# VHH binders against 8-oxo-dGDP phosphatase NUDT18 (nudt18): the designs that were tried, part 26

Target 1, 325 residues: 8-oxo-dGDP phosphatase NUDT18 (nudt18), of Danio rerio (Zebrafish) (Brachydanio rerio) (q568q0)
Amino acid sequence: MDSQSSILEENLEKILRGEGLEFDSVAEQVDPVTLRKNVCYIVGAVIFNSKEEVLMVQEAKRECYGRWYLPAGRMEECESILEALQREVREEAGIDCQPITLLLVQEQGPRWVRFIFLAEETGGSLKTTAEADDESLQAHWWDRKSPLPLRAHDILSLIDAGLKYRRNPWFPVTQPVDFPCHVVCQRLFLTFISSRADADDRLWLLMSNNNTSHHPRLPIVVSFRTYISKAVSKLIEDCMPSSYISVHIRGILGVQHNGRIPGKTDGICFNTLVLLENTEEGAEIGSPPSLETDCYRWQEVTNQGLKAKIIERIKDGSVLPFQSL
Short names: E, the ipSAE of ESMFold2; O, the ipSAE of OpenDDE; V2, 0.75 times the mean of E and O plus 0.25 times the DockQ between their complexes.

## First folded at step 14 (VHH; framework vhh_7aqx_2)

Design t6 (from s6 with D59Y; at its last look DockQ between E and O 0.74; V2 from the best seeds 0.73)
Fold by OpenDDE, look of step 14:
Structure t6 (fold): chain B 325 residues (1-325), chain A 125 residues (1-125)
Amino acid sequence: as target 1 above (325 residues)
Amino acid sequence: QVQLQESGGGLVQAGGSLRLSCTTSGFKFSYYAMSWFRQAPGEEREFVGAISGSGRRTYYADSVKGRFTISRDNAKNTFYLQMNSLKTEDTAVYYCARDIFGYSYGLTEEYFDYWGQGTQVTVSS
């Protein structure tokens, strides 16, 4: 096995496990993001008790005073995503928690990303009105049936996602991993599956042909102003005829974030699973779409075990959901 | 061209059973999660259930859990909704839909890019 192929396979396996890879230097021309200046990260927690009640907090903010929401808040400088989650839950609800898994990543472009966690209570006591402050008025366990004036109804889908996961986890536990990144970007696990009659499916990955690296690398796309999801589409449009190519973002395989150095490592790298589909009539079923640039190349995954794992992941949809709002 | 077509709807008495089918074409069926939705008169469309591309994973709305079963035949590009112990409140137009993303459990309709025309299910008392 060519040493290069082995390294690639190992890297792919790491990504599939939700592990991180070192961030390849994005072109020097991209300015790093700075938390609370040009990017905002929000963490939210779905926490259930033994009665399947959900932890809710009453808002103290003027705009939504007295309304109820999930424990949620903005990340602060020099904290990890997990630290932020625990801090917010403690501040708003008086509860200590441990994250179980990411449930959902939401984005409104690269400037606003929200991480929703399923978490469990490990200690603390519910915040009471006597403990009201600028963070919250109080916290309660909500039975999900009793009337409650909600700040927004979007939490209902989040709660539902949490319940669904608890009942039947459909993707592996996914937690942010500590890897520095200076921008909001996606490492693309961009797949194409070619099928022939009476033959095994062939799996292709789009790789970046960077002259500087002797090793095939997964493409990285940086989001500047557009939705993170649109960045993938743009890449595809740039490298192949797009009229007959459908781009399907399946979800997230991993989240890399450090956050320890303000203005330097405030970025996030999403390892994103993408499936491309050629919808062209008469297209050769045996090969991936032709590329119009030498910046990328198709690499066939020949390792049978790895191929099977990736295909299974696609078929089962066993990935962290990603939502553009 | 992607096509989804529902069939199997009709009139049934309460306590009865129906099996809906959704036949698909124009895409690699096994690589997509599929879902059933329904819309009753004057009500919003609601999620009924979903099945992963492999068929290994299923999810159901609480209102139909234990009564409805979703399955798929990837060789036939078809997935099914077996409805047992039907109730009058199950009366609706039933739609099949393709999930654009992974297995989203019908969190939002935005996750679905193609829909069938629907099939009417009427449960009489």
Scores: ipSAE 0.691, ipTM 0.858, lowest interface PAE 0.7, mean pLDDT 91
Fold by ESMFold2, look of step 14:
Structure t6 (fold): chain B 325 residues (1-325), chain A 125 residues (1-125)
Amino acid sequence: as target 1 above (325 residues)
Amino acid sequence: QVQLQESGGGLVQAGGSLRLSCTTSGFKFSYYAMSWFRQAPGEEREFVGAISGSGRRTYYADSVKGRFTISRDNAKNTFYLQMNSLKTEDTAVYYCARDIFGYSYGLTEEYFDYWGQGTQVTVSS
């Protein structure tokens, strides 16, 4: 019924569907990030053949020479995340691929953000030792059981995640969407659940207050050369300084990136689902935490369909996983 | 204030059945996935299975598929592990754990913030 509420609800639905939103501006003094100057993005692929063997590449780098790993590498200028994935798999393995879905987004401090995809082979031929170069020595399909000297064992859980997703997807297909962003940031679906007696739970979302905004907007937190998860905790501490508030980043609803203009569109916006927990009084907290600032406010989600969709994503964990290393 | 308490362990003959319970308090139980882990003497803790907050999705380690069933009763803040066709290799301390990310299906135990104290299951031949 309300025009502003309708716009907000449409935007929330787009985010839940993984469609993204045009990137909102951030503080004017925040300079754009620049690929290979102050951000590093890595792509990696989990690809299975018809025998459920996984695509592996033999490392050519001196530090891990002869060890095996998933096809993976750094994103380059002027390419999308998907273009980087396809380029790296072709360069290292000789295989053409099509992404199916993101499986996991990882961060390791200011060093890098890594995007792991489930993908499918669409063409090409496995790289042989005769084609060895600085990218890789060769590529093989691995039966996942025979002994193979691995560069690192972290990929075993990634391969397992790929198998589980193929057999029983637990979150909607999620792929990066083509929206420019100049910083590394998160748009927060920051939720709180309140309960009272013998009544249905109530769902609250944190919204930004901005006197110049025409409708409520989700908060955006910018990473300042720190862990993405720490940026969320910083916002919570600033708004709700209490030792009883736990922040649970449940996962990613969407990834927005464009990469087309070096130094201007090298950023990424993650649309993240966050659940706040007040551990002080258990499950019977009847209202959202008090806010110590007028920059934000709690908005109850009263649209029952939208409420049910959000609660279901939380209860079933139907989101793209995010991991801070 | 979050508490998890396992119960129902004991001695059972191979081929027998046993039902474990994990009673919880101090949090909104239906909003968290829950998992069972086990640890045999001298071994690392092993994932057994998981159940989503709603109870609609369950996942099992290959070693227990078809023999074990996880369920939950959100009205009682309790979830269960029904173990059938028990083998001597199922002997272990069984732990329940709360999933902080909600995507524990086949993933590592680093995703769990609260653990029960464990209950011993011993399967005799």
Scores: ipSAE 0.749, ipTM 0.887, lowest interface PAE 1.0, mean pLDDT 86
ESMFold2 (binder alone), look of step 14: mean pLDDT 84; pTM 0.868

## First folded at step 15 (VHH; framework vhh_7aqx_2)

Design u1 (from t2 with G106P E109D E110A; at its last look DockQ between E and O 0.84; V2 from the best seeds 0.00; counts 0 for: grease 25 > 24.2, SAP .669 > .668)
Fold by OpenDDE, look of step 15:
Structure u1 (fold): chain B 325 residues (1-325), chain A 125 residues (1-125)
Amino acid sequence: as target 1 above (325 residues)
Amino acid sequence: QVQLQESGGGLVQAGGSLRLSCTTSGFKFSYYAMSWFRQAPGEEREFVGAISGSGRRTDYADSVKGRFTISRDNAKNTFYLQMNSLKTEDTAVYYCARDIWGYSYPLTDAYFDYWGQGTQVTVSS
């Protein structure tokens, strides 16, 4: 019992640090995703110069010809997320960059995921109109004040996020880690906090109760047709009465992706922090919600240090933002 | 039941100060980031600022940065908006809201699940 608990705690610590865990077999036989066939990944970069100007690229595509956007593009086969980012920035802007951190993950279901990075310039030269090609017409440092015909205004929020992070980082540097995954899924760091009068808060984690595994594991949910964020809600609905349970995705603790083997390792595993709340009036918040299935179990986190870390993470909101579009 | 209630609004002269309070109940206050919004007549609701559950992190709109300060007292389930150097343009109904995502970056209204009724702040010239 002590060894199992220790392993669990170690794994939880890894997840909290943004590290990866090996992807264990998903109970459901789900077909692997294939990049550019049934899943699309986009990378985008927010890059500032010393004058707090933001790197912009002019679009060469017919549908948005001449408009300006952040360096962004689709991932290609056999490249990591970071490699894709660097490639796109180079191709579109002529700039070499180093990713600093993931800034935001956006999703429109499992078929479309965009990774926004804060990055810094390390070299290169701005792409000029003489270098115009199918990737872009030119690149420019935008002062964020001068009129610029934008492709879309969504970049303004992204730029603001980048500025805010630079000024005051509110979550630890988060980079994709190289762990193979064959599907788009979430490993759920699903928490429930129970309180007793005059006692310290108790922290509970929902664990998968798999008879085949000797060790408690965090639940993994796969999204097929719905928003990635809704997959968590579905799991909760399936395992407990949901009428008085609120599910709050707090954000991402880590991103696991390999991408080296097309059609096999094109998946992504998001380590996702979730907070459950019982909204039932008068409900004694002394224990986590009862489960209607044996597929899952509540595990109390008894390690005081670990408990404190997790609670702090929740309170500080020090997680990578995850947005459903 | 989750409840949010604003107080402290009123009439103030330009250059003056006002402190708003948002009192909450029905949830574990310290585990949620809280935000202030405002809406002027004929304008869209705008983000004013936010504070993390722990109080360690604060964010402000550029329009209020340096003038407004957000704080919280978790023991009292209350957070505050201290408004200094008020301007006529600060006239609005001010709302408090609970942030369910915790990162206190209002990318969408969907990040907020509960709102107060609002308190009127009027800054006269």
Scores: ipSAE 0.703, ipTM 0.862, lowest interface PAE 0.7, mean pLDDT 91
Fold by ESMFold2, look of step 15:
Structure u1 (fold): chain B 325 residues (1-325), chain A 125 residues (1-125)
Amino acid sequence: as target 1 above (325 residues)
Amino acid sequence: QVQLQESGGGLVQAGGSLRLSCTTSGFKFSYYAMSWFRQAPGEEREFVGAISGSGRRTDYADSVKGRFTISRDNAKNTFYLQMNSLKTEDTAVYYCARDIWGYSYPLTDAYFDYWGQGTQVTVSS
């Protein structure tokens, strides 16, 4: 295959492995996001000891005083997501930690994102009441059974997910990678499967049709004016408005963030796996949906090794869960 | 149109066995994970177990692990729940559901876009 096809296939492999890819500028008309001005990122940790007890902190803030929750807090300027996690766990619980994997990404639109990690204790000592401060009153290992007054019950499912991931991982280890980004956006690994009764399925990817690019690229959709999940639907409506298309966000293949330059690198790029389903009964099943624009094109994946990897991810390879609140 | 239809429910004595089926149509079955849920009267819907698109991965609620087995036959667009060593606390309406995530831990019912109508399982002492 030609050199541009080889570069594309290598880039697709990187995205599938969670390694990420250098982020390009998206538009002159979209201002960079700025931490604490128009985006807020939260980190939270699920940490178990050898008895499978979970690390909990007792809240010091007025509205939830004395209630218990996972270690969690806001990212500060000039931090990576991982640095924020380690700082918050240390400040609130006295524990040093190393991330194992993202468990879940949660959102309330593009301006509020929470990163929940499974992590492991690597040192430190539980914060005692003698060390109580504005961050927390104390920390304890909770057996997950004894009565404990929780700030909120949303964490119970997160704790269960962390425990099950430790026992039987259902998606590859996924951690944020160090690439700067100035907006909250998604790079779309957007797939369509076409079928014939007596032949193998065909796999199609939506590609950006950029006349000035040196090589083809996956589409990027910016989430500035809508929820991250809904931004994909908007792209579909714009380029496939005459089709009956269901959009299934399978999840996140990777997360890209840098955070080093306030107001310039405060964005996040999610590399998102999407499966389209054509719901129209009379629709051509053997072909991808018609495109109503020349900004994109369908590219069939003809490399059989790559095709098999993508199909495996769609069927069994699970992706990092993404939840809109 | 996407359709899910449970069958195989009924009355069974404690310690007995029962096999539920969920027959599907209108979608590319092997590309979607499937789950069983159950709901007893006055209770919230409870996750029972899940199976990935190819059948390679399964997961079960602790309350049924070791007694229930999930399987699928992609050639027949059907997925199954084999229920052994049944207890009276297994009495519920059982639902099959399509997972649009491809194999999700059940953080929310919103990950499931199509549900069957349910089939009653009643376990008598």
Scores: ipSAE 0.705, ipTM 0.877, lowest interface PAE 1.2, mean pLDDT 86
ESMFold2 (binder alone), look of step 15: mean pLDDT 83; pTM 0.849

Design u2 (from t2 with G106P E109D; at its last look DockQ between E and O 0.73; V2 from the best seeds 0.77)
Fold by ESMFold2, look of step 15:
Structure u2 (fold): chain B 325 residues (1-325), chain A 125 residues (1-125)
Amino acid sequence: as target 1 above (325 residues)
Amino acid sequence: QVQLQESGGGLVQAGGSLRLSCTTSGFKFSYYAMSWFRQAPGEEREFVGAISGSGRRTDYADSVKGRFTISRDNAKNTFYLQMNSLKTEDTAVYYCARDIWGYSYPLTDEYFDYWGQGTQVTVSS
């Protein structure tokens, strides 16, 4: 049994389960990101009570004073994503919570990322106007029907996504895992499907060639000054420039973050499922695209159980959404 | 190249039924979720329903739940919208679209990369 293949398959299974994988080094010329200096992370919560009313907070900020929104706020130094969520819900709404799952990750370039959670109330008491402060004026459960002056209407689809997930989850529970990272990056579960008549589809993964470790590794792409979603497209253009490739980011398999050492562990690694489409060769015929660099190679997934799991995630769209705003 | 072609539209009296088809080519159909949208004159395009690549999951707008059913036949590269108990407010051009996220909640239409030409459905009193 090839020990290299067994280690790779174990690592792929961990990533598929959302458990993550210890972050390895990247090129030495990439400076660590620093929270609130060159990255801003926001957490937001969708929380329902037993009547399916959603937790809302009344804004105290001057420009949206008196308008209502989901509990949301900026991550602070030395906290994990989950700690930030629990702190923000407590500060703005007076409610203790436990996360159920991420519902959506949103970005506006590498400097701004928002994590939307479905969560459940575990304690506390709604903040009243007597407790109003700079964080919020009060909190209420909203029936989602009565008129309420909203800060913005973008949250309506987020609330609906939370209801949908509660009633019929469409992707596995996905929560951030405690692995440090110094950059904003993606570990790419980058897939290509080749087909020919009369045969099962073949599944290929892009692997890094790496002189540091003795194991094949999934590629890492770092976001510098472009949208996180566009970093994978740049890798494809650099290593497959002669091929007609559409890059489809299907979503996130997992999120890795620690935050414990300011300026050193403020980064995030997204484990991202990507499907490549070769638009020139059609649906039936194809090998993986030619690589015009020695930095990567194609690896066929021959383990049938693992192959089936990956293909099912692709066909069912059973992944955490990642949205560029 | 990717192509989507709707068919089956027409004129129907209220309470009647129609079945729309979207025939596809040029891509690995079963690896993509597909959606129906509609647009009435003077209105924004609205989501009608979606089906996952495997066909195991469907989702519908509240306005059509219980009346419309989406299905797909991956062997024929075709998916369908069965519309029953039609109302005059269902009058619209119906579009099929391919979802680049697979089967993600349709948060915006920016994640639909290919659209059909549309087929007119007119429901008269």
Scores: ipSAE 0.790, ipTM 0.900, lowest interface PAE 0.7, mean pLDDT 87
Fold by OpenDDE, look of step 15:
Structure u2 (fold): chain B 325 residues (1-325), chain A 125 residues (1-125)
Amino acid sequence: as target 1 above (325 residues)
Amino acid sequence: QVQLQESGGGLVQAGGSLRLSCTTSGFKFSYYAMSWFRQAPGEEREFVGAISGSGRRTDYADSVKGRFTISRDNAKNTFYLQMNSLKTEDTAVYYCARDIWGYSYPLTDEYFDYWGQGTQVTVSS
């Protein structure tokens, strides 16, 4: 096996395991993002007790005073995503928690990203009205049945997702990994499956064809003004005839973030699984779509074990959900 | 062209059983999660259940959990909704849909790109 192929396979396996890779220099000189200046990250927690009650906090903010929501808040400078979660839960609910897994990532473009966690209580005491402050008025375990004036109903879906995951986890535990990134971007695990009538499916990955790199690399796309999800579509449109190509974001395989150096490492790299589909009628899908640029190339995954793993992830949908709001 | 077609609907008495089928074509069936929805008259469309591409994962609405079962036959490009212990409240048009978001939750209509025409299920008292 060519040393290059081996390295690629190893990197692919790391990504599949939710591990991180070193951030490769993006061809485009993009300015670093700065937390609370030009990017906002929010963390939220779904926490259940032994009675399947959900930890809720009463809002102290003027705009939603007295309404109830999940423990959630904005990340601060120089903290990891996990640290932010633990801090917010403590501040708003008086509870110490341990994150179990990312449950959902939500985005409204590159400037707003929310990380929802499933977490468990490890200690602390519920915040009472006597302890009310600017963070929250009080905390309560909600039985999910009793009337509660909610700030927003979106939490119901989040709670349901948490409950479902607890009962039957459908993707591997996924937690942010400590890898510095200066922008909000996606490393694309972009797949195409070609079928032969008399043979096993062939799996193709789109790779960056950068002359500066000795090894094939997964493409990285940066979103500047559009939804993060649209960045993939744009890349595809630029690389291949788009009239018959459908782009399906399946979810997130991993989240890379450092956050230790304000204005330098405040970015996030999402390792994103994408499936391309050729919708052209009559097209023998024996090969991936032709590329209109030399910036990218198709790489067939020939390692049978790796191929099987990737296909399994796709078929099972065992990826962290990603939602554009 | 992607096509989804429901079948198996009809009239059934309360407590009875019915099996719906959704036959698909025009795409690699095993790589997509599939879902069932239903819409009663005057009500909003609601999620019934879903099955992953592999068939190893299923999810159901609370209202049907324990009574309905979703399965799939990838060789036949078909997935099914077995409905047992039917209630009058189960009366609706049932739709099958292709999930393009890899069986992600929460499920919204935006995550589905193709829908069947629907099949009527009527449960009489």
Scores: ipSAE 0.777, ipTM 0.900, lowest interface PAE 0.6, mean pLDDT 92
ESMFold2 (binder alone), look of step 15: mean pLDDT 83; pTM 0.852

Design u3 (from t3 with A33S A110S; at its last fold request DockQ between E and O 0.72; V2 from the best seeds 0.79)
Fold by ESMFold2, look of step 15:
Structure u3 (fold): chain B 325 residues (1-325), chain A 125 residues (1-125)
Amino acid sequence: as target 1 above (325 residues)
Amino acid sequence: QVQLQESGGGLVQAGGSLRLSCTTSGFKFSYYSMSWFRQAPGEEREFVGAISGSGRRTDYADSVKGRFTISRDNAKNTFYLQMNSLKTEDTAVYYCARDIFGYSYPLTDSYFDYWGQGTQVTVSS
């Protein structure tokens, strides 16, 4: 019926399916990011064989010489995230691989973003000590039980998550999609749930307004020299400063990156599912928080099919996890 | 105000059964995954299991899989840990916790924002 509502709903469905949307301009004046200048992306792989042994590489770096870790390394210019993954696994372990899914996106403040993949061996041969070089000394399949001197123990949770996903996936296969982006940002599926005593809950999305369109769009929040995880809090402070709001980044619906033009397409857009919780004591639960700006509006999701899909993702926790270190 | 309260702990002989409850209030319970953890004296807190907000998905630590079952009743804002075939190594204080990042374990256990006060389970020889 309503053509503007139908277009918005189609776009929301694409994001929920992980297809993404072409990246538009942002409201803030932020210069494009540049790989190795002001952003650093790391890829890492969790790969199991048929015995559920995990692919490990022995480090050649002086700081961790002889210690073991997952195949991992920095993304280089003109690479997609997937190309970087495949290159790093080949260089360090001698193994060709095919990504199955992103398993986790991590950030360490503004220093780096790490993409952990569950992936599958498709060829190659384990690197032997005869093939040792500056990238790694060798690669082995680890039974996850025998003693192995690890570079760091953070990988144990990653390996467990990979095993859990392999046995019983809890979110849809999620892989980066090929859309260029000039900044590090989030497109926000920013949700609020309001209740009525005698009826189903109501679902609200925060939408951006703009002066050239009557058609609402999802908000975009840019992360410049700050944690990706904290950029949402800044938006909340700007548009809901009188409310007591807890911001729950539930996870990622999709990742958009291209990387083809250094200094122009080195950014990443995360399509992020966020749940707001009103923590004000005695607060009414029947309506979303008041907005103190014209830049945004609350849009109730009245399409019951779409509402059910969004609520299902929230209730099942069926999203790619995001971790801020 | 968000509240979590465990109950149902006690003394049980090895091989026996016990059911723990976690009663919740102050938040929209069905929108949050919930987890059980346990901690024995002098040990780190250990993941036991999790259940999604809808109740459709459960996950268990290998040490309890097949013996413990997690369920929830969203109408009563309560979730449960049914413990069968108990062993002396199951002796611990058991905690329920709310998962702020959806269904996050084992990736980030530091993102459980609310914890119960704990209930003691003691399994005797």
Scores: ipSAE 0.785, ipTM 0.900, lowest interface PAE 0.8, mean pLDDT 88
Fold by OpenDDE, fold request of step 16:
Structure u3 (fold): chain B 325 residues (1-325), chain A 125 residues (1-125)
Amino acid sequence: as target 1 above (325 residues)
Amino acid sequence: QVQLQESGGGLVQAGGSLRLSCTTSGFKFSYYSMSWFRQAPGEEREFVGAISGSGRRTDYADSVKGRFTISRDNAKNTFYLQMNSLKTEDTAVYYCARDIFGYSYPLTDSYFDYWGQGTQVTVSS
């Protein structure tokens, strides 16, 4: 086995496990993002007690004064996503928590990303009205049935998702991993499946073909102004200009973030699973779509174990949900 | 072209059973999670259940859990909704949909890109 193939397989396995890879410099000179300057990250927590009550906080902000929401807030400089989550829950609810898993990532372009966690209480005490401050008025365990003036109803879906995950997890535990990134980007685990008559499907991955790197790399796409989800579509349009190629982001395999150096490592790299499909009638399904650029190449996954694992992952849909708002 | 077509709807008495089918074409069926939805008159569309591409995972709304079962036959590009112990409240148009974000909690309709035309299920008292 060519040393290069072995390294690639190892890296693919890492990604599938939710682990991180070192950020490969994007060819395009993109300015680093800076938290609270040109990017905003929000963390939120769905936390249940033993009675399946949900931790809610009463808002102290003028615009939503007295309404209830999940513990949530903006990330601050020099903190990890997990640290931010713990801080916000403590500040707003008086509760110490441990994240269980990312539950949902939401985006409105690269400038606004929200991380919703399923977390568990590890200590603390509910914030009371006597402890009211600029962060919140008080915290309460909500039975999800009694009337509560909510700030927004979007939390109902989040709560439900959290409850469902607790009961029956449908994707592996996914937590942010400490890998520095300068920009908001996606490392694309971009797959194409070609069917063969009376044979197992062939699995292809789109790889970056940078002559400068002796190591096969997954493509990285940077989001500039549009939805993060649209960055993949643009890449496909550029590389495979065909109206018959459908692009499906299945979800997130991993989240890389450091955040320790303001303006330098405030970026996020999403390891994103993507499925491409040729929808052309009568199209030869035996090979991946032709590329019109030398910047990328198709790599067939020949390792049967790895192939099976990837295909299973796709078919099971065991990925962290990614939502564009 | 991606196509989804529901069948098997009809009139049934309360306590009865009905099996819906959704036949699909135009895509690699086994690589997509599929879902059932329903919409009663004057009500919003609601999630009924989902099944992963492999068929290994299923999810159901609480209102139908224990009564409804979703299955799939990948060789036939078809998945099913077996409805048992039907109630008058189950009266609705039932829709099948393709999930584009894998087997995920259906937070919004945006998670689905193709829908069937629907099949009417009426449960009489």
Scores: ipSAE 0.853, ipTM 0.931, lowest interface PAE 0.5, mean pLDDT 92
ESMFold2 (binder alone), look of step 15: mean pLDDT 84; pTM 0.859
OpenDDE, look of step 15: ipSAE 0.851; ipTM 0.931
ESMFold2, fold request of step 16: ipSAE 0.774, 0.774, 0.776; ipTM 0.890, 0.894, 0.891
ESMFold2 (binder alone), fold request of step 16: mean pLDDT 84, 84, 84; pTM 0.864, 0.863, 0.866
OpenDDE, fold request of step 16: ipSAE 0.825, 0.830; ipTM 0.917, 0.919

